# VH-VL binders against q9v1v9: the designs that were tried, part 7

Target 1, 196 residues: q9v1v9
Amino acid sequence: MSFVVIITGIPGVGKSTITRLALQRTKAKFKLINFGDLMFEEAVKAGLVNHRDEMRKLPLEIQRDLQMKVAKKISEMARQQPILLDTHATIKTPHGYLLGLPYEVIKTLNPNFIVIIEATPSEILGRRLRDLKRDRDVETEEQIQRHQDLNRAAAIAYAMHSNALIKIIENHEDKGLEEAVNELVEILDLAVKEYA

## First folded at step 1 (VH-VL)

Design R08 (framework fv_retifanlimab)
Fold by ESMFold2-Fast, scan of step 1:
Structure R08 (fold): chain C 196 residues (1-196), chain A 121 residues (1-121), chain B 111 residues (1-111)
Amino acid sequence: as target 1 above (196 residues)
Amino acid sequence: QVQLVQSGAEVKKPGASVKVSCKASGYSFTSYWMNWVRQAPGQGLEWIGVIYPGDSDTWLDQKFKDRVTITVDKSTSTAYMELSSLRSEDTAVYYCARQEITIFGDAFDIWGQGTLVTVSS
Amino acid sequence: EIVLTQSPATLSLSPGERATLSCRASQSVSYYGSSYLNWFQQKPGQPPKLLIHAASSLQSGVPSRFSGSGSGTDFTLTISSLEPEDFAVYFCQQSYSTPYTFGGGTKVEIK
């Protein structure tokens, strides 16, 4: 059976550490994929670009075609092993937030789970101050909370269009990294079980 | 045709302030971050800070935060960096640089020509 | 802050030779396959010119003899066959987190 888990979280929630530790511990051999990296690989194969910076200059129609090709390729790879897909749920722009995955792309990916890693705004701010992954913008706790809320809303929309289950994993300082990792491992281990 | 044009060279006395401008043309000013970087004669590059013109949010290197103010005027597509309490060690060429942020990558792709600020008594 | 260490400080080479420049970060500047590491070329009296972003993505208009590789903390800029115009100072820079930082530079000079 095909098994695809999408994982998302705003910068500073500890997503990368949780993901690496969970992949190490799960009984299922997942392939970790970054959606943007695979888009670049496919564009090179198609002769559209030689270098990654050319991706941003491609016509919108070509970019959409690449997203669909990548989604189909991921779906095909999922037949051979379970996929853990790291992708952007939201992207901040001068004119608002972009949703990272169009309807056709999400439907083609057909994820089983969308996992959202969350933490308190103060924990996220503390981690960003310790040089964890940070955006270029300086955010207050209120802005961080707002971004996290929007990220959750985007993930819910993706789940609605794919019939995926939503799992929220809280990475709190008091509960520790181990609890968050164990919750993700529980989801990943489901890949070894057969679903109807 | 994308271009960043900076104001001319300045000579200042210790304790004075200097305000350098960076006028953008040929692109959407609010769609890109604007960085400020300096280089002392014969030395390496030192990042000062960045501003997002769309909402004027700034991030500054800690060592400059008490002396540097970065602002923008969206009506003229111009960014400004003001450095106060000038000292001889502030003598440097000051650059503005555009930063594009996309899901495909990140690039400091367009730089101004530089503004030489000399601090001498 | 993330410290970038470039080596060697100086490379003395002849036209036609291969140049290999290293940049080491004090902590990882990569995130799920993406690296926030850029390479710049600077000639006397000129602003820096972007050559490579995201560790390996060649900027439009930059000759194909330039290439970047690496991830995490170790990065390399390679010039496969030096041209006369390639003798310059090269800087690496991280945009993973603020404050953004630059390496000390590698000067590629004529032997």
Scores: ipSAE 0.000, ipTM 0.437, lowest interface PAE 14.7, mean pLDDT 84

Design R09 (framework fv_retifanlimab)
Fold by ESMFold2-Fast, scan of step 1:
Structure R09 (fold): chain C 196 residues (1-196), chain A 124 residues (1-124), chain B 111 residues (1-111)
Amino acid sequence: as target 1 above (196 residues)
Amino acid sequence: QVQLVQSGAEVKKPGASVKVSCKASGYSFTSYWMNWVRQAPGQGLEWIGVIYPGDSDTWLDQKFKDRVTITVDKSTSTAYMELSSLRSEDTAVYYCARLTYEYDSSGYTYFDYWGQGTLVTVSS
Amino acid sequence: EIVLTQSPATLSLSPGERATLSCRASQSVSYYGSSYLNWFQQKPGQPPKLLIHAASSLQSGVPSRFSGSGSGTDFTLTISSLEPEDFAVYFCQQSYSTPYTFGGGTKVEIK
């Protein structure tokens, strides 16, 4: 038995805030895991890297071993409590988009839901411009929309390989953050019956 | 440049109400949660509550729920915190603080910008 | 609510010395890959200034002599070599759940 919810969204959709607020309001005792952070922790523990920027330079075989080790660890944790897994369905690179979850990894995680957080390109652009990180490159609204389209396509593919349900949550100015949070809480509360 | 500017010091009698303002500039006011925190003289920080200016959704610490109202005026990008039934122990500096979050992370949130503070003195 | 306990209450040191400040939470404020613990500096008459978020992430513009570490319930703020401007009160704060809570503060004062 396990209950795993994967939450994804492109940079600027409000994924992190929605996730944190939903965890504060849900009645289920979720453990929040960021897949990339856990990958980094395991790499540091194994003596493979000292800094996060070294992760992308690891040999592909080592990266796949780490992904599988992390996925198995998450699967084990899910037997004791529900897991909310924060990850990227797609990652933008200078040469295209990387898919964030390989088939073997998604099979091992066996998620119940894949939640996709979305917003309008103009909202995302506005939020990215409010981000105080000076090292972030600004994308056009057209590029942002393209990234959201690819993110959704990747999430659907992951769901097909795992039999997960897909839920799209929109984080709009007119709806406000509260409605998006409540929609996620509704999904998270389903885990209460699985572990009660 | 992000800036939060609060109203001036207030002196109130016990039982009165006080309304402190926090005017925001330099960012999209409706896109960030605005928190209120107080600090009694020589003491630590105490969280009061938060409002999302986009839809006025509020979350308050249970200790303050019966006496605090947080509101916003979108047209002036100003947040307000009103505290009623004042007592001497409400004497404190009241701060507004913007909540920032990292979108592409594990939901890290932090108070990145603070107002200069408003001293509220409650005395008879 | 999550209670944060800071120690020591007062730390008397000279410029150039290393300062180590502790913050302990009544329950874990971490999950794998994430620690929801922030550090602030406050000088008399001023609002708190964010130094570190996520236990170890240095805020832009904060000198590299400041560093944070820890996970779970035990966290540390370190100032490798005290400068005159570093004599202040330091607060830890958890952003793991509402209500957000702060530690009682550690006053770093000149000896």
Scores: ipSAE 0.005, ipTM 0.484, lowest interface PAE 11.0, mean pLDDT 85

Design R10 (framework fv_retifanlimab)
Fold by ESMFold2-Fast, scan of step 1:
Structure R10 (fold): chain C 196 residues (1-196), chain A 123 residues (1-123), chain B 111 residues (1-111)
Amino acid sequence: as target 1 above (196 residues)
Amino acid sequence: QVQLVQSGAEVKKPGASVKVSCKASGYSFTSYWMNWVRQAPGQGLEWIGVIYPGDSDTWLDQKFKDRVTITVDKSTSTAYMELSSLRSEDTAVYYCARQDDYYDSSGEYFDYWGQGTLVTVSS
Amino acid sequence: EIVLTQSPATLSLSPGERATLSCRASQSVSYYGSSYLNWFQQKPGQPPKLLIHAASSLQSGVPSRFSGSGSGTDFTLTISSLEPEDFAVYFCQQSYSTPYTFGGGTKVEIK
């Protein structure tokens, strides 16, 4: 009696819009959780930070402890209602890519599905050039594709430890958004049977 | 729950500077861009610039680049816009406005606005 | 910078009538089927209120009588049946590129 869907995608794939629209259409009563937001909530409760930007400055050991606390809390919540978990499979740094979810965290979350939202490198580049939050040294299309490739590889590794099914949803411009939303709704609707 | 509260009206002489504040509450201050927009009496809206409070990255309209400084104080969740070398044509209501994205990194809109701060510049 | 031209400058209408407001951009504010054009309502002494984003997406809490349409350089805001509360100034705004720019506004006033 649990149903956890992890949704991931590199910046610019349209994950947020697809998630919002799918949650409005699904028959299941999903709780949407952003992993980072829940980590921040736990850090504030523990007196570790006052502001979100302090999170990245916490000692690595403390960050790992918070990740496990959050994973356990999500696992508990999943026993009562289905969870759609918005998180990063990979994080780009100046020195390489960091895997977003440690082995023990994925095992604890035990997801049913890992949904990967993807788009063409040119679509992603166009979207990123408009996003003022992005790094000023914007990635080339080749670098964006490498990040998508690594994100997919990480998601496969996460699935191996949870026996999760992997679903790739492509979000192309024009009609692609409606199709992507419908594909996600089909997955989310499967949760209705688990909480009958 | 989300609120943006701005400082009170200011009267300044030409050549002076003014610093307007915008205190945010009810959301993660460092996770959203904060825009500044002004409106002269009876006129339209004019964008000044934007800051990302998480790292203080700023983008300004070129016409304000040499006179405007936008800053934040994360400890008080407050954004500031300072305009120097004031001219009579700088008389306007100055607004702060939070920026949200309707799509993952592909669109922006201003969903919450401060009440406005009237700055009057007269000799 | 992208220049937005709104027309007409003033619409004099009675409650119950349909209002149609135009916004034209000096260059396309659309990319891959998405349009980066927003509409705001402003009443005297108040800050602007977001009505429509992405040319046609109704903001939460905004009445269904408001609708937006258009793509590329030509955009329209429609109020299907004016209520007394709708007499205000309306501005279009592009978020396609910085500097962000606003139209000159259309004042909808009681006839």
Scores: ipSAE 0.000, ipTM 0.465, lowest interface PAE 11.4, mean pLDDT 84

Design R11 (framework fv_retifanlimab)
Fold by ESMFold2-Fast, scan of step 1:
Structure R11 (fold): chain C 196 residues (1-196), chain A 122 residues (1-122), chain B 111 residues (1-111)
Amino acid sequence: as target 1 above (196 residues)
Amino acid sequence: QVQLVQSGAEVKKPGASVKVSCKASGYSFTSYWMNWVRQAPGQGLEWIGVIYPGDSDTWLDQKFKDRVTITVDKSTSTAYMELSSLRSEDTAVYYCARHDEYYYDSSGMDVWGQGTLVTVSS
Amino acid sequence: EIVLTQSPATLSLSPGERATLSCRASQSVDYSGDSYLNWFQQKPGQPPKLLIHAASSLQSGVPSRFSGSGSGTDFTLTISSLEPEDFAVYFCQQSYSTPYTFGGGTKVEIK
């Protein structure tokens, strides 16, 4: 009845490129949704923020309320067509990491798959150094690895709560982009039968 | 160091085919996408298509799908663009350009060939 | 197909002046926090040269007087103080979706 694929990865893993190319190749008619974009739209409608950078400063209670509103909206959209949901499994804050998908949110989304895009810390650091002006945090390789470890742990927990299948896709320089894209396409194509 | 060198200018009659080459050097040929873009005299840029040399995965603008074939020769690190059923409107400078989608989440065509002028006239 | 509209078509300025070039997309070219919009410079008889990728990321070797900004559908290329070598045609290009498309170009010419 519904088919929802969550795709996540820390900044610099190549998630956006892999997602764009996979959507061009898959035969399934996915709707691509960025969770953060919908959060921002809802916050603007509610008069809470005027710019995306203000989102991180909102009280935690308000952020969670917005997450739940967005999750319900996405769940309704999934009745019409398969959803590829781009989101962060973890968000770094001044006071620690915020889980991107709290229990009630992930249960409402009810994903079929959680796809984790990963790369080596040195690859990620290299990409981030070349992309400094993209508003990405400059972290050490050790910090990047810790963030990836936490992101993976969070994604696994989300899968346990939703009974979703988990898939890790590695985007390494030596393995090439095509392998990563093809692995994602394999998952997306499974949606064709659900919306026949 | 990183360089794309294209074949020389061509003059063709309407209905003929042309095959332009683009030889890469100074980088891993199979790790980057190769784009083909054309520019008619005094006009803007028009994207034709792209190929990933590692597996020959090819994407073309639908406008060119029936007339364009993009191929690669891994052994010589050379990409080819063949355009058939030439019309006078196909007169343009044809460029190959490397696209670095592999390294960055978002990137552009950072290395270009010098261009190949293809003239279609009777 | 995503249509890119550049304005103005021609910008006539003197060296030392600030140039502001606009590019508007028919739909958003943003994905996952990134803007898939690039800026190119082209001089007569030469291939295009990539100046900026991802809307605001300056290419190595490109002078700091060049900067890009914007998101969604509205993008700007700024040259803070024009040098003689900057008089050229500038194209925006989207890599969000195939077919990749280019704007019609803005010619920056000497007044």
Scores: ipSAE 0.000, ipTM 0.487, lowest interface PAE 12.4, mean pLDDT 84

Design R12 (framework fv_retifanlimab)
Fold by ESMFold2-Fast, scan of step 1:
Structure R12 (fold): chain C 196 residues (1-196), chain A 119 residues (1-119), chain B 111 residues (1-111)
Amino acid sequence: as target 1 above (196 residues)
Amino acid sequence: QVQLVQSGAEVKKPGASVKVSCKASGYSFTSYWMNWVRQAPGQGLEWIGVIYPGDSDTWLDQKFKDRVTITVDKSTSTAYMELSSLRSEDTAVYYCARGYEDYIWFDPWGQGTLVTVSS
Amino acid sequence: EIVLTQSPATLSLSPGERATLSCRASQSVSYYGSSYLNWFQQKPGQPPKLLIHAASSLQSGVPSRFSGSGSGTDFTLTISSLEPEDFAVYFCQQYDSWPLTFGGGTKVEIK
């Protein structure tokens, strides 16, 4: 009675496009949730913030409480329909990488699958240079590969703590998008049997 | 279902301003770009600009820079395009269309808003 | 700004025939194997409909008779066998650089 798929990938892998197209094709009625959006919504309801940029300034204990509140809310929603959870496994900062999902949060979410979207460093660099929010000093191909390696390592750790199955989907240019979308649809369609 | 619903047709005099709305539903409004495109009767498509609702980051075509303002209301998941100092050449159907950051393509589109500028 | 030139302006064909539509960019809209070009279909009184993204990737729900090809500055939209509902105006659009630009369109009409 519960089916949760976590989808992750570093910026530029095409995660959002693959997600949108797969949701249009799947036979299961998934609810797409962005973990950060739900965090912000709960913080606003609690009177803690008025703007998103205030989220990073909240005390760590408050941030942890919000993460658990959101995880419990998602777990509850999963009882009614399958959930596709869009989140970051790793977040690059000036001083290192943050892990996106603490142990208690991933345990509460209890995902069935963790899907990792990947692409070549040169493809990711090309997409990042064309993004509307691109910065002048973007990551090099070597830095992009290191970030992708760390993202995969984090996702594997999350799977260990939830017994989730891991699926790596490669999104290459030159018609790779259609193949990637179909691979995600195959996973999402498994939810039909869980809620039938 | 993902849906964009635009405000109704407008008739304006030269020199006036028009503000077109585009209400989004069925998706995370702050996670996608919102494009504005116009089409004069019987003519091709002309891109006006785009806004990212999450932080109001806005890009405009140079020719519209001084006359167009694009804004959002996050509480109602609504985007607005305001065009000032209207001329007869601004008579067109104005569309909003969702865009995505990784691949910038337009899907879905609003139904369109006809703006007629006449004396 | 990147100028997109579509040819022919009008293509007169019968149902069952192959349609080949051209879009030429004033500068390359490809980078590291990726091409930042979309194709749209528009029927009278309707907004445009996305058919193809990234030059060759078919949008969900679009019939397989539509295909896109090309790279750099030269792109083609092909309809392998025209159906009655395919008679419409087709536009190419680039998203390689700002501002985003559209081609002038090709009208596919019944002969």
Scores: ipSAE 0.012, ipTM 0.479, lowest interface PAE 8.9, mean pLDDT 84

Design T01 (framework fv_tarlatamab_arm2)
Fold by ESMFold2-Fast, scan of step 1:
Structure T01 (fold): chain C 196 residues (1-196), chain A 121 residues (1-121), chain B 109 residues (1-109)
Amino acid sequence: as target 1 above (196 residues)
Amino acid sequence: EVQLVESGGGLVQPGGSLKLSCAASGFTFSSYAMNWVRQAPGKGLEWVARIRSKANSYATYYADSVKDRFTISRDDSKNTAYLQMNNLKTEDTAVYYCTRDLYYGSGFDYWGQGTLVTVSS
Amino acid sequence: QTVVTQEPSLTVSPGGTVTLTCGSSTGAVTSGYYPNWVQQKPGQAPRGLIGSTSNKHSGTPARFSGSLLGGKAALTLSGVQPEDEAEYYCLLYYGGAWVFGGGTKLTVL
């Protein structure tokens, strides 16, 4: 069978740390895939880019073709082992928000779960400000909340198109990390039965 | 030296209006959010209103007790924040302080000496 | 109505250690609430002590420290001095707005 879990969250929610720790604890043998990494690998193979920063400069139609190619490869991998797919539900651009998973892509991935990692806008802003020497380019709490709201709306739409279950995991400081990790492990452990 | 100086307080009748000013010096005023905090005689501190910097589109926030009656504003060219108080009630009697915040680092670090607003018949 | 809760009063002997706490009706207090602590002595304007959980303001004595403890913000005084007798207020951040606790009257005897 197949078992695909998509994990998403805006920058600063702690998605990478939660993912790493949950993979260490889960009983299921997941393959962690970063969607952007596979997109870059395919673009390099096709001679389209030499550096990762060139990916955003590719025509949108070419980017979408790469997304479909990657989605089909992931779908095939999922027949052999469960997949934890790290991707963006929404991407902020100067001209608006780009949806990370178009209809054709999400249908091909056919996920079982879409997990959304969230935190308060204050926590996200605090983390970003502490990590930066300059704050003029930092998003405001209102902008962060708008992005988080849009990310959730997009994830819900993806779930509707794939019949996936949606799970929101909140990553708050003061012991919230361990709770968030345990919630993700609970979902990942469900894959054990599918690949027994 | 960082300084905040409130002015504009006084005696006013219920239903009246008053505008407070907070003159700032010694720091980059335009980079900070500004707050008004009040203290009724013998009572605790109560947050009243906040206005963010230009980077946050001058967003404003109000305590439920003053919403729709009070308006916070600022003039960065004059390093001054304001509190326009309309439809004053006897419950608004308090010393009004202005203070700055920068929530990822220093919050409420410097306060003015306050200006007394008395709402009485 | 969101409520921020502090101990109404605490007593400590000179040289002793005391911890004041600050809780929220909305749940466990995290760093995202940007806990602030201010001190007010009778007849004086408030003075900022600590911002963003543990960041000491200029002039705050070394004996004051801020932290998160058991789902609450905490202000700890180690080696309390007589001049530390005052009212202490915490503030928590709620998406743009601030809410004060009721204050803790610290008596140094």
Scores: ipSAE 0.000, ipTM 0.423, lowest interface PAE 20.2, mean pLDDT 84

Design T02 (framework fv_tarlatamab_arm2)
Fold by ESMFold2-Fast, scan of step 1:
Structure T02 (fold): chain C 196 residues (1-196), chain A 124 residues (1-124), chain B 109 residues (1-109)
Amino acid sequence: as target 1 above (196 residues)
Amino acid sequence: EVQLVESGGGLVQPGGSLKLSCAASGFTFSSYAMNWVRQAPGKGLEWVARIRSKANSYATYYADSVKDRFTISRDDSKNTAYLQMNNLKTEDTAVYYCTRGEYDFWSGYYFDYWGQGTLVTVSS
Amino acid sequence: QTVVTQEPSLTVSPGGTVTLTCGSSTGAVTSGYYPNWVQQKPGQAPRGLIGSTSNKHSGTPARFSGSLLGGKAALTLSGVQPEDEAEYYCLLYYGGAWVFGGGTKLTVL
């Protein structure tokens, strides 16, 4: 008896807007959780950090222990209500990208769906240009596409470990928002049968 | 064998009312959304209304052309969907088809099975 | 008003290949529009062929395929048969509501 939807996307795809609108329209009573926020709360409670920026400096083994503790808490919450989990598929390190959800973590979360929000590199670039200061360098369309490719690859790996179903939702500039919201609502509404 | 049978069509004056029925058999009716689609003489298909299953709170949707005049409903105990048509206009003259549809994860949205239709003529 | 656009008519020879397209006034058609294709022969009720871009109804012949092409939904018939002469309608999803295209009259000559 649980229903967990993981939602992921790179910065600029419009994930937060789609999530907010879909939660307003779905008949299922979802709890929206940010995985990183819960990791920070758990780390503070354990006396490991005082500030959010210290999280990235924790030893990898400790970070993975925190991920497991958070995954178990989310799994328990999912017994009472459906969970929409906002999390990173990849984590940037000095040595490359780290897949954010190791096997034991994703297995414990046992998601039903992994939803990937995507857009064209030019759309993402346009949105990022509007959000950034003019004096900051902007990633190229090729770099943005590489990041989306890595995000999708990571999501597929997580689905393989959990047997979760994958849904790709495209958020295009010309009316893409309404259709993206509709697609997410269709998935979220499936939770009604699990808790009714 | 999936079967949809429409009934209730006929001749009605402008401003009048008519209620159509769609009797379903051969599948678990309560699990599917039901749609009404119409076709005016010599014209194309036009989607009219949809009602979702109980799991989706019987949510209803309407084309702008019929909004506030038509009401879609269903009775799962009778395996029947209905279209209540009020304040009928001459432009509502059409063959009305019942079709099943629903979101299926593997197949997405679909309109697979259709009835044979029932003719509604609005004339003075 | 939202408009779904199809070619009014197309002609193909028996055994030939033809592609019908379905465009939206709101922009490029993506999978989120759940493009559906419906066939209607003269004097008959419509029948479902393709759902959600490319998913065939069990009764749909193998020669039919659905796809997204150039910002439009596409229905391709390969090895066209005389019985494929019909009106073909596409149907796109707009936030709970559905909108039909004007239909394509396919003539097999």
Scores: ipSAE 0.000, ipTM 0.460, lowest interface PAE 17.7, mean pLDDT 83

Design T03 (framework fv_tarlatamab_arm2)
Fold by ESMFold2-Fast, scan of step 1:
Structure T03 (fold): chain C 196 residues (1-196), chain A 124 residues (1-124), chain B 109 residues (1-109)
Amino acid sequence: as target 1 above (196 residues)
Amino acid sequence: EVQLVESGGGLVQPGGSLKLSCAASGFTFSSYAMNWVRQAPGKGLEWVARIRSKANSYATYYADSVKDRFTISRDDSKNTAYLQMNNLKTEDTAVYYCTRDYDILTGYYGMDVWGQGTLVTVSS
Amino acid sequence: QTVVTQEPSLTVSPGGTVTLTCGSSTGAVTSGYYPNWVQQKPGQAPRGLIGSTSNKHSGTPARFSGSLLGGKAALTLSGVQPEDEAEYYCLLSYSGAYVFGGGTKLTVL
């Protein structure tokens, strides 16, 4: 009796806009959770951090403990209502990519769907340039596509450990938003029967 | 041989009710979504309702013109889809077709197989 | 109210090529609208031809092809036969629901 949808995408694919619009249109009463936000709340409650930028400096074991605590809380909430979980499947670092969700966390979340929002590298680059800070180091289209490829690979690995279905939604510029929202709503509406 | 056969059409008074059936054969019925589509005399096709497969939680969708009056359902053990029509109006007069629909999870999304239709006449 | 627009009528000579289009009032049609094409001959039930923009259904003749052109879905018939004279409907998907176009009457002269 649970319905968990994980939604992921690299920065600039339009994930937040698609999520907001789909939640307004779906007939299911989803709770939107940002995994990182919930981890921060738990860290503050435990007295581990005062500000969000301190999270990345916590010892790895403590970060993993927080991830498991959050996953268990989400699993419990999913018994009462469907959950749309916004998370980063991959995180770019100066020395490589970090996978966002360990095996035991994915197993605990037990998602029904992993939705991947994608766009062309040129569309992503254009959107990133619109949200400019002067000192931002802008990635090339090739680097953006490599990040999308790794994000998809990570999402597939997560699905293998949860038996989740994979859905790729393409968010093309100007005209693609409406169809991307439509595709997400179709998936979210599946939750209505599960909580009837 | 993949086939869909509609039945249950007939003459009914305004405000009346009617239940249509769509019997499927020649394919794994439970893996497909099913639609009802209607066509008023001399007019074009109008989509009415859709029900998804068990894999997609039997999710249902309705055209605004029939919302709250019509109910789509299915019985996978009998390979049959249904359309319960309540509070019928003269504007509901049409040939009603059932169609097989590929779900997004089956690789294609489309209405490939159609039945021969069943006529519903709502007369005053 | 969402409206799907098709050419009301088109004429093509036997052996010729013709393209039918399908537009949406909500904006440019892309693959996410899952464009479908359906053929209906007078007095007959409709027959599915193409789903999800360009995917041919079983039994659809090779001369039929689907695509996206200029922000619209398109159905192209190459080497048109007399039996292709029919009404052609497109339908587009909106959040699990479908909307049909008004149909294009194709005359083969």
Scores: ipSAE 0.000, ipTM 0.437, lowest interface PAE 20.3, mean pLDDT 84

